# VHH binders against Probable histidinol-phosphatase, part 40

Target 1, 306 residues: Probable histidinol-phosphatase, of Schizosaccharomyces pombe (o14059)
Amino acid sequence: MPISSHSHSGQFCLHAQGKLEDVIQEAIQQGFQSFSFTEHTPRDRVEDLYPEELHLQPEDLFKTFDEYVNEARRLKQNYGDQINILIGAETEYIRPESVELLKSLNTKYNLDYFVGSVHHVNSIPIDFSPELWQKALQHVGNNPEQLFIDYFEHQYDLMQRLHPLVIGHFDLICLFAPEDAKEVFKNSKSVWELIQRNIKYAVSYGGIFEINTSAFRKGWKTAYPQQRLLELMVEQGAQLTLSDDSHGPHQVGLNYHLAKSYLDKCGITSLCMIEKGPDGNGTVVKNVTVDNVWSKFVGTNGITNT
Below, E stands for the ipSAE of ESMFold2; O stands for the ipSAE of OpenDDE; V2 stands for 0.75 times the mean of E and O plus 0.25 times the DockQ between their complexes.

## First folded at step 17 (VHH; framework vhh_7nfr_2)

Design c7 (from c1 with Y104W; at its last read DockQ between E and O 0.82; V2 from the best seeds 0.75)
Fold by OpenDDE, last read:
Parts: structure tokens; sequence; C-alpha cells
Structure c7 (fold): chain B 306 residues (1-306), chain A 122 residues (1-122)
């Protein structure tokens, strides 16, 4: 019975596909036992709008998010008897001040949890395009070590201030990094120390690291995170969850068979499933075996490679 | 392999009309918002018009509101822009765009096709 702790829809994400309802129906069809809605949080500054948002204002993003939460609640009411549904959000941490907005959203909507993600380094998107990644690199004097340092510092700040339950795609900074830039993991003691710090901190407050399979559809040979980091997480006592980070029904459970192989390779036999707490208050984390997660998996999306 | 091919541009007099087309392939056209953007020489990119997946919601820049009409045919994977009452300030290369994510994870909104030249001049 597969799980996903991180997903999106075309209804509320411009670069995704399908209605939120289509997404959950697909999850049910595939035999998911748990599925989380985690659309992106809005941003309150015009300068933080993405290129595809040129026609929008920050107020429009907030409206979209409001509609998302309402729809998610409706779907939970309608489908919650068939599948465990969580209503969360993926963070847009752009600067320290972003956390105040995130907290306000949580207060307003009482979300089940946040996927703590960093998509920007020094306010520049690092997962949008290779060009913007290069822009981010240029901003720090074309110093990859500094870029990675800043990324993990942002991640740490987010964790300290918000304590997101799920840590999203831990090494997202690597997505558009050239091979020489990624050598910082081997050559930079500073970067490694920050990674260790961040993992340790997340573990200390009960954070869960996602195995994010979207990396496969982006050409990676592993999920997020890469194997060395995953092993370090496990060594430090990290709990892990599974996410497809699907951007539409067509990506629900996509490449989960690759994820299974990856987990097996790394000796991982247990994952965490998030559930609502008793009486609908808070969340609880349950351990599920890898074998259970892949049991009764229906459909071909988990087998199809992209 | 994503392809966006614009056509329909040309030289027109002020007050004239043009109809632009964008033939799209290589992605699920009907699943995305579609965009018209334009760039004049020496100027930055500016959005012109946006249409949602089903075509029931449209957006227009203030500069073109009331004069331009965006439409789409999801069966033909084609985006249209009907431009009426053209002005000299509408002179630019017009591009269609989509917020698709490519096989490398790039959202590629800044990757443009060849565009189509629109020139409004007396």
Amino acid sequence: as target 1 above (306 residues)
Amino acid sequence: QVQLQESGGGLVQPGGSLRLSCAASGFTFSSYYMYWVRQAPGEGREWVSVINQGGDTTYYADSVKGRFTIARDNVKNTLYLLMDSLKSDDTAVYYCAAPYEDEWGSRSFDHWGQGTQVTVSS
C-alpha cells in the first residue's frame, strides 16, 4: 500500500497537471493507503513571483491557496473513507521573513504539516531552470561551495523557525548543479558539517526526511537525497517517508519501483506514514515496512520510467 | 521534444488587425495555461495574455485589454491571439509559452521559440 507525503496538482500549481480530485482518485486507484496534498505556499512579494506568474499579483496566490485548502477539505470529506488524506503545504522559504508568512498560514488554515523545502538561495530560484541556478551561482561569486553553504543555511533557518514535519528534497540544490559543483560534497568540510548539522537538528525535533522520487523523472539515478546523504541520515537515526512529488495524476506513484530498488540498495526496510492524531488533533507518525508500502500496488505508474 | 511555433505576424497599419497562432507539441497542451508574451527591441519581456486550460478564464495586460483576444483549441493543440486596433506600441516579436517541466526538471518558461514579428507602422 503505497504512500506519498508530498504532491501537487494542476488545479493549484501552474506547472502541474490535473485537478486535485483527479490526483486523489488516481492515488485510490493505485491502492495508496495514505496521500498528502501539499501545494506551494503563496508569496507576498511581487519580486518573488515566478515567470509563469507574470499575470498575477501576490493576492492572487493567496486566493489560490485559499481555494486549495477548501478543495482539499472537500476531497478529504468525500474520499477520506477510502484513503488517509493529509492536508499540508510545501514551503516557499525565500528569506528569513518568509517564516512569518508560513506561520500565519498555519494559523489561518491549521494545516496538518509543512513540507520544509528551500527553492531559493539568496532569493534566487535554484530549481526552476539551469539558467537561474547559474544566476544564483553568479550571485555568490561563482563559488559553488558558498552556494551550497547558503542553501543549507537557509534550510537550517527554516527548520529552526518552523520545524516542518517533512524535510523536502534535502539536496535539491544539486538539481541543476554541474558535476564539478557537486564535488563540494567530497571536498568541502564546511558543506559536510552543515549537512550533518541539519540532519541532526531535524532528527532532534522529530523531522522526517522524504525519499522524493521526482528526481528520477528529472534524470537522476537516485531519489532525493543521493545515497551518501541518505546513508548519513540513517546513520544519524533519521526517519524517512516516501513522496512522489507528483505534479498531476500521471505522476502519482511514478517511478516508485525505482525507489524500491534504491531503498533496497541502501538497506532501508522501514518508512514513516503520517496520520491524523486522535480526534483530528495534530499528526502521528507510524512506521510501515517497505514491503508493506509496495504491497497491493495497482497500476503501471510505479513501473513506468520517465 | 517540446515545440512552440508561432505564426501570423506581419506588417500592418495602425488600427489594423492580425491573428497569431501557436502550434504546440511535445507536452500535454490541454493541461497547461498558455501564454502570449512579447519583446520589443531593446525592451524587456512583457506578458500579453494568458488563458487557462479550458479557455474559460483569460487575462490581459492593461496595454492590450479590450483590443486583444486570446483563445485556444485543445484538439488542435493551438493557441491563438486575435489582435485588433493595433498600435505602434504593439510592435514586437510575439512568443507563446507554457509552464511545462521538461525531462530535466526545468520549467523552461524562459525558453522561447522563434516567435513571430508584428510591426505596426504607418
Scores: ipSAE 0.869, ipTM 0.935, lowest interface PAE 0.5, mean pLDDT 95
Fold by ESMFold2, last read:
Structure c7 (fold): chain B 306 residues (1-306), chain A 122 residues (1-122)
Amino acid sequence: as target 1 above (306 residues)
Amino acid sequence: QVQLQESGGGLVQPGGSLRLSCAASGFTFSSYYMYWVRQAPGEGREWVSVINQGGDTTYYADSVKGRFTIARDNVKNTLYLLMDSLKSDDTAVYYCAAPYEDEWGSRSFDHWGQGTQVTVSS
């Protein structure tokens, strides 16, 4: 019975499709046992608006997030006896000051958890386009090693100050990296020391790394994280969960068959599922077997035969 | 392949009107907000107007409010910009756009057509 700890909808995200209700209905149809709503947190500065958002003001993003939480609660009321629903958010960590904003959102809405994601390095988007990734590289003097160092330092700062329960797409910085930069990533002792530090820190506070299938739809041969990173996480005793990072009903469970093969290849037999605590306070983490997660899965997104 | 084809531009006198069209294919048109963007000579691109998926929410840059009307036809997969009371400052190449994510994950907010030239003689 599948799970997803990270999702979006076109109702609250301009680059996504479908209503939040369409997304949860699709998860139910595919046999999911747990599905988390984790729309993007708002940004409070004009310079942090993405190109598709330039008709908006930061205040509009906060209004949209408020509408998201209200709709998510309505859907939990309506569908919560059919599927386990958690209501959280995916962070937009742009700079050190971002953490105070994130804490204020949690205070206001009492979110179940954050997906702790880094989408910017030195306030420049690294997962929007190759052109912006190149701008981020230029900002550090065209030194890929330094760009990777800064990414993992930002990730560490987010971990230390927010303790996000789920660690989002651990190696997102590699998405648009050209081959010569990927070779630097592979071989940098400094970067891998920071990687080990970050994994160890997340393990120490009970953070859970997501195995995120969106990497497959973006042309990767693995999920996030890549195999070498996933193996290191297992070696260090990390907890793992699964997500589709869906951006609409067409992406719910997308490439989960590829994720199954990837987990089998890596010898992974157990994942974590997140639930509300027994009295409705906080969250609890439950171990589930990989066999259980794929049991009763009837989704066909990303499958090439009938 | 995603295709956007703009048309309807031309030379017009100040105070005149034009209707721009954008024919879309290769993606689910009704699932996206649609955008008109323009680029005047020597300037960067600026957003002009935005319309939501259903067509019931619209946005206009201050420079065009009250003069331009954005519309969409989700059956014909066509975006429109109805331009009235044109001014010399409206002279630009006009492009339509969508926040489409490609098969590599890029959300480059590029036009996918040639654009259509609007020239307003003062």
Scores: ipSAE 0.590, ipTM 0.830, lowest interface PAE 1.5, mean pLDDT 92
ESMFold2, look of step 17: ipSAE 0.491; ipTM 0.773
ESMFold2 (binder alone), look of step 17: mean pLDDT 81; pTM 0.813
OpenDDE, look of step 17: ipSAE 0.826; ipTM 0.918
ESMFold2, fold request of step 19: ipSAE 0.413, 0.543, 0.502; ipTM 0.743, 0.809, 0.796
ESMFold2 (binder alone), fold request of step 19: mean pLDDT 79, 78, 79; pTM 0.789, 0.779, 0.791
OpenDDE, fold request of step 19: ipSAE 0.846, 0.867, 0.866; ipTM 0.927, 0.934, 0.933
ESMFold2, last read: ipSAE 0.541, 0.507; ipTM 0.800, 0.795
ESMFold2 (binder alone), last read: mean pLDDT 78, 79, 79; pTM 0.781, 0.789, 0.789
OpenDDE, last read: ipSAE 0.863, 0.864; ipTM 0.931, 0.932

Design c8 (from s1 with Y103E; at its last look DockQ between E and O 0.83; V2 from the best seeds 0.70)
Fold by OpenDDE, look of step 17:
Structure c8 (fold): chain B 306 residues (1-306), chain A 122 residues (1-122)
Amino acid sequence: as target 1 above (306 residues)
Amino acid sequence: QVQLQESGGGLVQPGGSLRLSCAASGFTFSSYYMYWVRQAPGEGREWVSVINSGGDTTYYADSVKGRFTIARDNVKNTLYLLMDSLKSDDTAVYYCAAPYEDEYGSRSFDHWGQGTQVTVSS
């Protein structure tokens, strides 16, 4: 019975598809035992809007997020007997000041947890397009090593200040890295020292690293994170969870078949499932076997390679 | 293989009207917001109008409010822009766009087709 700790919908994300209700219905249909809503947190500055948000203002994003939480609660009430539903959010850490906004959102909405993600380096998106990735590179003097360093420093700051339960797509910075930059990533002592630091810190406060299958649909041969990182995480005693990072019903459980193979290859036999705490207070983390996660999985998305 | 093909542009006098079309294929058209943007020579990109997936919500830049109307036909996978009371300042290449993600993970909002030229001149 599969799980996902990170997902989106077209109802509340412009580059996603489908209603949030359609997403959860798909998850139920596929046999998911646990599914988390984790729409993006709003951004409070005009310059932080994505290109497709050209018609919006920050207040629109906050309104959208409010509507998201309300809808998520409604759906949890209606479908919670059929599937474990968590209501979280994926962070937008754009600058250090972003953390205050994130905390305020948590205070307002009492979210179950955050997916701690960094999509920006020095306030420039690094996962939108190769062009914007290059812009981020240019900002640091065309020094890939510095770009990677900054990324993991952002990640570290986010973790220290917010302690997100789930660490989202740990090595997202590599998505649009050209081959020469990838070589720098692989060989940089400085970068890997920071990686080790970040993993160690996350483990120290009970953070969970997601196996994010969206990497497959983006052309990767592995999930997030890549194998060397995953192995390092395991060595450090990291807990892992599974996420499809679906952007609509059509991506619920997408490439979970490939994820299974990847986990097997890496000798991973256990994952973490997030549940609500006793009496609805907080969250608890349960260990589930990889075999259990893929048991009774009947979703067609889970066996497709797209 | 996403394709967006704009048409309907041309030369028109000030105060005239045009109807642009955008034929879309290669993605689930009905699931996405659709956009009209324009770019004049030597100028930056300017958003013109946006319509939600269902077509019930529309947005317009201040410069075109009251003059332009965005519409879509989800059965025909076609986006429209009705332009009335055209002005010289409306002269530009007009592009349609969608916030889809390609097979490499890139959100191809900045990937433009050929566009259609609109020239407003007396």
Scores: ipSAE 0.811, ipTM 0.917, lowest interface PAE 0.6, mean pLDDT 95
Fold by ESMFold2, look of step 17:
Structure c8 (fold): chain B 306 residues (1-306), chain A 122 residues (1-122)
Amino acid sequence: as target 1 above (306 residues)
Amino acid sequence: QVQLQESGGGLVQPGGSLRLSCAASGFTFSSYYMYWVRQAPGEGREWVSVINSGGDTTYYADSVKGRFTIARDNVKNTLYLLMDSLKSDDTAVYYCAAPYEDEYGSRSFDHWGQGTQVTVSS
């Protein structure tokens, strides 16, 4: 029965679609056994607003997040007997000060876990558009190696100071990288030393790397992370989980059939499922077989004739 | 591919009115917030108005509140901006936009159409 550790809705995210209730109803219909709500955390500075948020102020983001938590709790009450629901958030790490905000949100809301994601390098978005990715590159003197180094240093800082349970789309920095930059990524000893450091560190505190199927809808032949990284994670003893990073009901379970094929190709037979802990407190991590995750999956999102 | 086509601009005297239209195709229009943004020559882009997917929540920049009305027709996939009491400061190229994510994950939001020129001459 399928799982997702990372999701969004159009109710609380401008670049997503549908109500949160529509998202969970779709997960139930597809036979999911566990589904996490992980809306984006608010940002506290005007300069941190995305281009689609020009009509908003940071205060609006905090109101939206409060509404998200309230709705998530209502849905857990209404649907929690049908599907295991976790209530967390996806981090917005923009600068070192971001971690203090993230800790304060956790204290205020008692979230189940964070998806530890880095969407900015040196405070510039790297997953919004190729144009902004290019601006991030220009900021480091058009040196792709330095851009990759900075990305993994940001990821490391987030890991060290927050200990997010789930490590979001590990190699997101590659999404809009042109081919010459991808070649630098592949061949840089410095970058791969940082990759190994970050994987080892996450393993040391029990962090879980997500297999994120959103990469397929963005034209990749693999999930996040790419095959070489996934194989390294396995070699280093990393725990793995699954997500669609859904941004609406139409993306729940999207490309999970491709994820199955990818995991089979990589020889992966076990995943982690995250559940609510005893008496409704904390989290419990349970190992499940890949075969069991897909055993009752009935979703057809992304299936096309071949 | 997403396509946004603005129309309805023109030359108008202060105090005049215009109605802008934006025809949308290539995505599920009714699922997205829609935006009007404007840019005067030599200036950065300035947001004007935003409407949610259902059309029941609207936002206006302070400079246009009470004078402009945003609307949408989800059957015709068309966004509108009704502009009343126009001032010289409203002179700009007006663009419509959506936070649509393409098949490569890009949200190239700020360059989706050619725009329509509104000129308010004193």
Scores: ipSAE 0.493, ipTM 0.781, lowest interface PAE 2.0, mean pLDDT 91
ESMFold2 (binder alone), look of step 17: mean pLDDT 79; pTM 0.784

## First folded at step 18 (VHH; framework vhh_7nfr_2)

Design d1 (from c4 with F109Y; at its last look DockQ between E and O 0.61; V2 from the best seeds 0.00; counts 0 for: pae E 2.7 > 2)
Fold by OpenDDE, look of step 18:
Parts: sequence; C-alpha cells; structure tokens
Structure d1 (fold): chain B 306 residues (1-306), chain A 122 residues (1-122)
Amino acid sequence: as target 1 above (306 residues)
Amino acid sequence: QVQLQESGGGLVQPGGSLRLSCAASGFTFSSYYMYWVRQAPGEGREWVSVINEGGDTTYYADSVKGRFTIARDNVKNTLYLLMDSLKSDDTAVYYCAAPYEDEYGSRSYDHWGQGTQVTVSS
C-alpha cells in the first residue's frame, strides 16, 4: 500500500495536470494508503513569479492557494474514509523574509505540515532551467562551491525557523549542475560539512527526508537524494518517507518500481507514513515496512513493457 | 514533442477584426492552461489573454479587455483569439503558448509556435 508525502495538481499548479480530485481518485485506484496534498506556497513579489504566471499578480497566487486549501478540505471530507489524506504545502523559500510568509500561511490555514524545499539560491531559481542555474552560479562569482554552500545555508535557515516535517528533495541543487560543478560537489569538504549539519539538525527535531521519485523522470539514476547522501542520512538516524512529487494523475506513483529497487540497493527496509494526531491535533509519524508500502500496489505509471 | 502552430494573422484597418487560431499537438492540450502573447517591434513580449483547461475561466490584459475573446476547443486541440476593434497598438506577432514542463524538468521557456503577424494600419 503505497504512500506519497509530496504532490501537486494541475488545478492549482499551472505546469501540472488534472484536478485535485482526479489526483486523489488515482491514488485510491492504485491502492495508496496515504496521500498528501502539498501545493506550492504563494509568493508575494512580482519578481518571484514564473513565466507561466505572466498573467497573474501575487494576489492571484494567494487566491489560488486559498482555493486549494478549501478544495483539499472538501476532498478529505469526501474521500478520507478510503485513504489517509494530509493537507500540506511545499515551501517557496526565496529569501530569509519568506519564512514569515510561510508562518503566516500556517497560522491562517493550519496546515498539517510543510515540505521544506529550497528552489532558489540568493532569490534565483535553481531548478527551473539550466540557464537560471548558470545565472545563480554567476551571482556567486562562478564559484560552484559557494553556490552549494549558499543552497544548504538556505536549507538550514528554513529548517531552523520553520521546522518543516518533510525535507523536500534534499539535493535539488544538483539537478542542473554541470559535470565540473558536480565534481566540486563530490569533493568539497565544506559542502559536506554543511550537509552533515543539516541532516543532523533535521533529525534532532524529528524531520523526515523524502525519497522523491521525480528525479527518475528528470534523468537521474536515483531518487532524491543521491546514494551517498541517503547513506549518510541513514547513518545519522534519519527517518525517510516516499514521495512521487506528482504533477497530475499520470504521475501518481510514477517510477515507484525504480524507487523500490533503489531502496533495496541501499538496504532501506522502513519508511514513515504521516497521519493526523489524536482528535485531529498535529501529526504523528508511523513506521511502515518497505514491503508493506509496495504491497497491493496496482499502479503502473512509468512501468514499460521492457 | 510539443507543437503549436498559429494562423489567422494579416493586415487589417483600425476598427477591424481578426480571428487567430492555434493548432496544438504533442501534449495533453485539455489539461493545461493556454495563453496568447504578443511582441511588437522593438518591444518585449507581453501576455494578451489566458484560458483555463476547461475554458470556463479567462483572463485579459487591460489593453485588450472588452475587445478580445479567448476560446478553446479541446476536441480539436485548438486555441482561438477573437480580436475586435483592432487598434494600431495591437500590431505585433502573436504567439500561442502553453505552460508545459518538459521531461527534463525545464520550464525556462514557454512552448510557442512561429507566431502569426497582425498588422493594424490605415
């Protein structure tokens, strides 16, 4: 019975597909026991809008987010007897001031949890395109090591100030890194010291690291995070959860078969499932075996007849 | 591969009307918002109109509001722009675009076609 701790829909994400209801129906159909809605948090500055949002203002993003939460609650009410549904959000940490916005959203909507994600370094998107990644690199004097340092400093700031329950795609900064930059990443003592710090801190407050399968469809041989990082996380006592980071029904459970292989390769036998706390207060984390997660799973997304 | 092909542009007098079409393929057209953008000579690209996946919600730039109408046919995978009361300032190349994330995770560019020239002149 699979789980996903991180997902999106076309109804509330312009580059995704399908209605939120279509997404949860697909999850139910595939045999999911737990599924989290985690749409992107809105942004309050015009300069932070993406190209697909040309027609929008920050106020429109907030309206969309409001509609998202309301729809998520409706769906939870209607489908909650069939599947465990959590209502969260994925963070947009663009600058230190972003944290106050995130906190205000949590106060307003009482979200179950945040997926703590960093998509920007020094307010420049690093997962949007190779070109923007290069722009981020240029901003730090074409020093890849500094770019990685800044990324993990942003991640640390987010964790310290918000304590997101789920840490999203831990090594996203590597997505568009060229080969020479990847080499710097691998060999930088300073970067790995920060990585260790961040992992240790997340573990200390009960953060959970997601195994994010979206890396596979983006050309990676592993999920987020890469194997060396996953091993370090395990060594540090990290708890792990599984996410498809789906952007529509067609990506629900996508490449979960690859994730299974990856987990097996790394000796991972347990994952965390998030549930609501007693009487609807807070959240609780339950351990589930990898075998259980893939039991009665009937999803076929990403499985080719090879 | 995402493909968009605009058509319907031409020369028209001020106050005239045109109907643009965009033929879409290579993606699930009915699952995405679609929009029209335009670029005048020497100017940057500006959005003109947007329509949601179902066609029930539309947006318009202030400069074209009340004059232009965006529509879509999800069976034909076609986007339309009805342009009435055209002005000289509407002269531009018009592009059909989709907010599509490619298989590599890149969203740096909107997918659009070659565009269609609209010239409003007396």
Scores: ipSAE 0.378, ipTM 0.738, lowest interface PAE 1.5, mean pLDDT 93
Fold by ESMFold2, look of step 18:
Structure d1 (fold): chain B 306 residues (1-306), chain A 122 residues (1-122)
Amino acid sequence: as target 1 above (306 residues)
Amino acid sequence: QVQLQESGGGLVQPGGSLRLSCAASGFTFSSYYMYWVRQAPGEGREWVSVINEGGDTTYYADSVKGRFTIARDNVKNTLYLLMDSLKSDDTAVYYCAAPYEDEYGSRSYDHWGQGTQVTVSS
């Protein structure tokens, strides 16, 4: 019975497709037992708007987020007896000051949890395009090691100050890295010391690392995180969960068959499922076996090229 | 593969009008907002106008507001920019764009195809 801890919709995300209701209906049809809504948090400065948002103002993003929470609650009322629904958000950590905004959103909406994601390094997007990734590299003097160091330092700051329950796409900084930068990543003792620090810290507060299948649809041979990172997480006793990071109903459960093979290759037999706590207060984490997650999965996305 | 083909540019005198077209293929055109951007000689990119998926919400840069009209035809997969009261500082190459995500996850396709030259001079 599949799970997803991280998702989006075209209703609230400009580069995604479909309504949030279409997304949850697809998850139900595929046999999901748990599915989290985690739309992006709003940005509060004009300079933080993505290139696709140039026609908007920050207040538009806050309005969209308010509409998201209202729609998510409506859908939980309508579908919550069929599937476990959690209502959270994916962080947009752009600067150290971003954390105070994230805390204020949690206070206002009482979100179930955050997916703690870093999409910017030194306020420059690293997952939007190769061109912007290159600008982030140029910002640090064309030194890939320093770019990776800054990424994991930002991730650490987010972890320390927010304690996000789910750690989003741990190695996203590698998405647009060219091969020579990937070789630096592989061989840098400094970067891997920070990686170990960040994993240990998340483990210490009960953070859960997502196995995120969107990497497959973006041309990777693995999910996020890459195999070596996933092996290190297991060695350090990390908790793991699963997500499709879906950007529309066509991506719900996408490549979960590939994820199954990847987890088997890495010797992963247990995952975490996140549920609402007793009487609807807070969250609780439940262990589920990898075999049980796939035992009733009827999704065909990624096999038929739909 | 995504294709955007701009047309309708040309030489025009100040105060004149032009209609630009952008033929789109290789993606679900009606699922995305679309926008026009322009690049004048020696300048950076400037967004000009944007239209939502259904065509009922439009935005314009202050420099063109009241003079330009954006429209779309989701049956023909075509985006339009109707330009009136053209000024010399409207001289630029005009491109259409979308926040389409490619097979590698990249969303930045600010210039697709050759664009169409608009030149406003006496």
Scores: ipSAE 0.411, ipTM 0.728, lowest interface PAE 2.7, mean pLDDT 90
ESMFold2 (binder alone), look of step 18: mean pLDDT 79; pTM 0.792

Design d2 (from c8 with F109Y; at its last fold request DockQ between E and O 0.77; V2 from the best seeds 0.66)
Fold by ESMFold2, look of step 18:
Structure d2 (fold): chain B 306 residues (1-306), chain A 122 residues (1-122)
Amino acid sequence: as target 1 above (306 residues)
Amino acid sequence: QVQLQESGGGLVQPGGSLRLSCAASGFTFSSYYMYWVRQAPGEGREWVSVINSGGDTTYYADSVKGRFTIARDNVKNTLYLLMDSLKSDDTAVYYCAAPYEDEYGSRSYDHWGQGTQVTVSS
């Protein structure tokens, strides 16, 4: 029975589709045993609005997040006996001060966990478009190695100060990297020292790396993380979970058949599922076999007949 | 592939009215917020108006509020901009846009159409 630790909906995300209820109904229909709601956290500065948000103010983002939490709780009440639902959020780490905002959101809403994601480097989006990725590169003097270093330093700061339970799309910085920058990534001793540091740190506090299938729908041959990184995580004793990073019902379980093949290729037989703790105040991490995760999976998103 | 085709522009006198249309294809139009943006020669693009997927929530830039009306027809996959009390400052190429994520994960706020020219002069 499948799991997803990271998801979105068009109800609360401008570039996604469908209502949150449509998303959870689709997960139930596909045979999911656990599905987490993790909408994006709001930003508190006008300069941090994405290009699609210029008609909004930061206050609108906070109102939307409040509506999200209310709807998520309603859906957990209505569907929680059919599927394990957790209510969290995906971080928007933009600068060191972002962590204080994230802590305040957790205090206000008592979220089950964060997906600890870095979508900006030096306050410039790196997963919005190739053009903005190039602006982030220009900001560091067109030095790809420095851009990668800054990305993993931001990730480390987030890990150290927030301890997000799930580490989101570990290598997102590579999404729009051109081939010459990807060669720098592969060959940089400095970057790989930081990668190892970040993996070791997450392991030390019980952080869980997501295997995120959205990379397949963005043209990758692997999930996030790429194979070499996933192998290093396994070598370092990292815990792993699965997500579709769905942005609507059409993306629930999308390319999970490709994820199964990828995990088999890498020799991975166990994943983590996250549940509420026994007193309802925290989370418990359970090991599930890969065979169990794909058992009773009836989703067809991304499956072709050839 | 996604296609947006703007029409309805033209030459009008100050105080006049125009109705712009945007025909959409290649995506599920009714699932997306839709945007009108404009660009005067030598200027950057300026957002003009936004409408949610259901058509019941609308937004207007301060420069056009009270003069422009955005609407959509989800059956015909068409976006509209009714422009009233036009001023010379409204002279621009008008584009429709959507926050569509492409097959490589790139999000586009920019138009996919050719735009339609609106010229307000005596």
Scores: ipSAE 0.505, ipTM 0.783, lowest interface PAE 1.8, mean pLDDT 91
Fold by OpenDDE, fold request of step 19:
Structure d2 (fold): chain B 306 residues (1-306), chain A 122 residues (1-122)
Amino acid sequence: as target 1 above (306 residues)
Amino acid sequence: QVQLQESGGGLVQPGGSLRLSCAASGFTFSSYYMYWVRQAPGEGREWVSVINSGGDTTYYADSVKGRFTIARDNVKNTLYLLMDSLKSDDTAVYYCAAPYEDEYGSRSYDHWGQGTQVTVSS
């Protein structure tokens, strides 16, 4: 019975597809035992809007987020008997001040958890396009090592200030890295020291690292994170969860068959499933076996090549 | 692969009209907002008009409001821009864009087609 700790819908994300209800229905159809809604948090500054959002104002993003939470609650009420539903959010950490907004959202909506994600380095998006990634690189003097350092410093700051339960796509910064930059990533002692620091810190407060299968649909041979990082996480005693980071019903459970192979290759036999805490307060983490997660999987996404 | 192909541009006099078209393929067109953007010589790109997936909600930049009309045909996977009362300042290359994420993880909004040239001159 598959799980996903990170997902999106077209109803509340401009680059995704489908209604939130369609997403959860698809998850149910595929036999998911647990599925988390984790739409992006809003941003309060005009300069932080993506080009595709220039017809909007920050207030519109907040309205969208409010509608998301309300819809998520409705769906949980209607479908919660069929599937474990969590209502979270994926962070937009752009600068240290972003954390104040994230905390305010948590206070207002009492979310189950945050997916701690960093999509910006020095306020420049690094997962939007190769062009913007290059812009981020230029901002740091065309020094890829510095770009990676800054990314993991942002991640560390987010973790220290917010303690997100799930650490989102740990090595997202590598998505648009050219080959020469990838070599720097692999060989930089400084970068890996920060990686070790961040992993250790997340483990210390009970953070869970997601195996994020969206990497496969983006051309990676592995999920997020890459194998060397995953091995390091395991070595450090990290707990792992599984996420499709789906952007619509069509991507629910997408490439989970590849994830299974990846986990097997790495000798991973256990994952974490998030549940509501006692009396509806907080969350608890339950260990589930990899065999259980892929048991009773309906459809081809989890067991066969598409 | 996402493909966007713009057409319908040309040379017109001030006060004239043009109709731009964008043929879309390689993604679920009807599921996404669609955009017209333009870039004038020596200027940065600017959004012109946006339409939601269903076509019932439209947005216009202040500079084109009341003069341009965005529309879409989800059956034909085609985006349109009706341009009336054209001004010299409307001279630019016009591109259609979508927020679709491609197979490399890149948003197609940042990957324009060839565009179509609109020139407004007396």
Scores: ipSAE 0.753, ipTM 0.894, lowest interface PAE 0.6, mean pLDDT 94
ESMFold2 (binder alone), look of step 18: mean pLDDT 79; pTM 0.785
OpenDDE, look of step 18: ipSAE 0.718; ipTM 0.878
ESMFold2, fold request of step 19: ipSAE 0.473, 0.481, 0.477; ipTM 0.777, 0.779, 0.776
ESMFold2 (binder alone), fold request of step 19: mean pLDDT 79, 79, 79; pTM 0.783, 0.783, 0.784
OpenDDE, fold request of step 19: ipSAE 0.641, 0.694; ipTM 0.850, 0.870

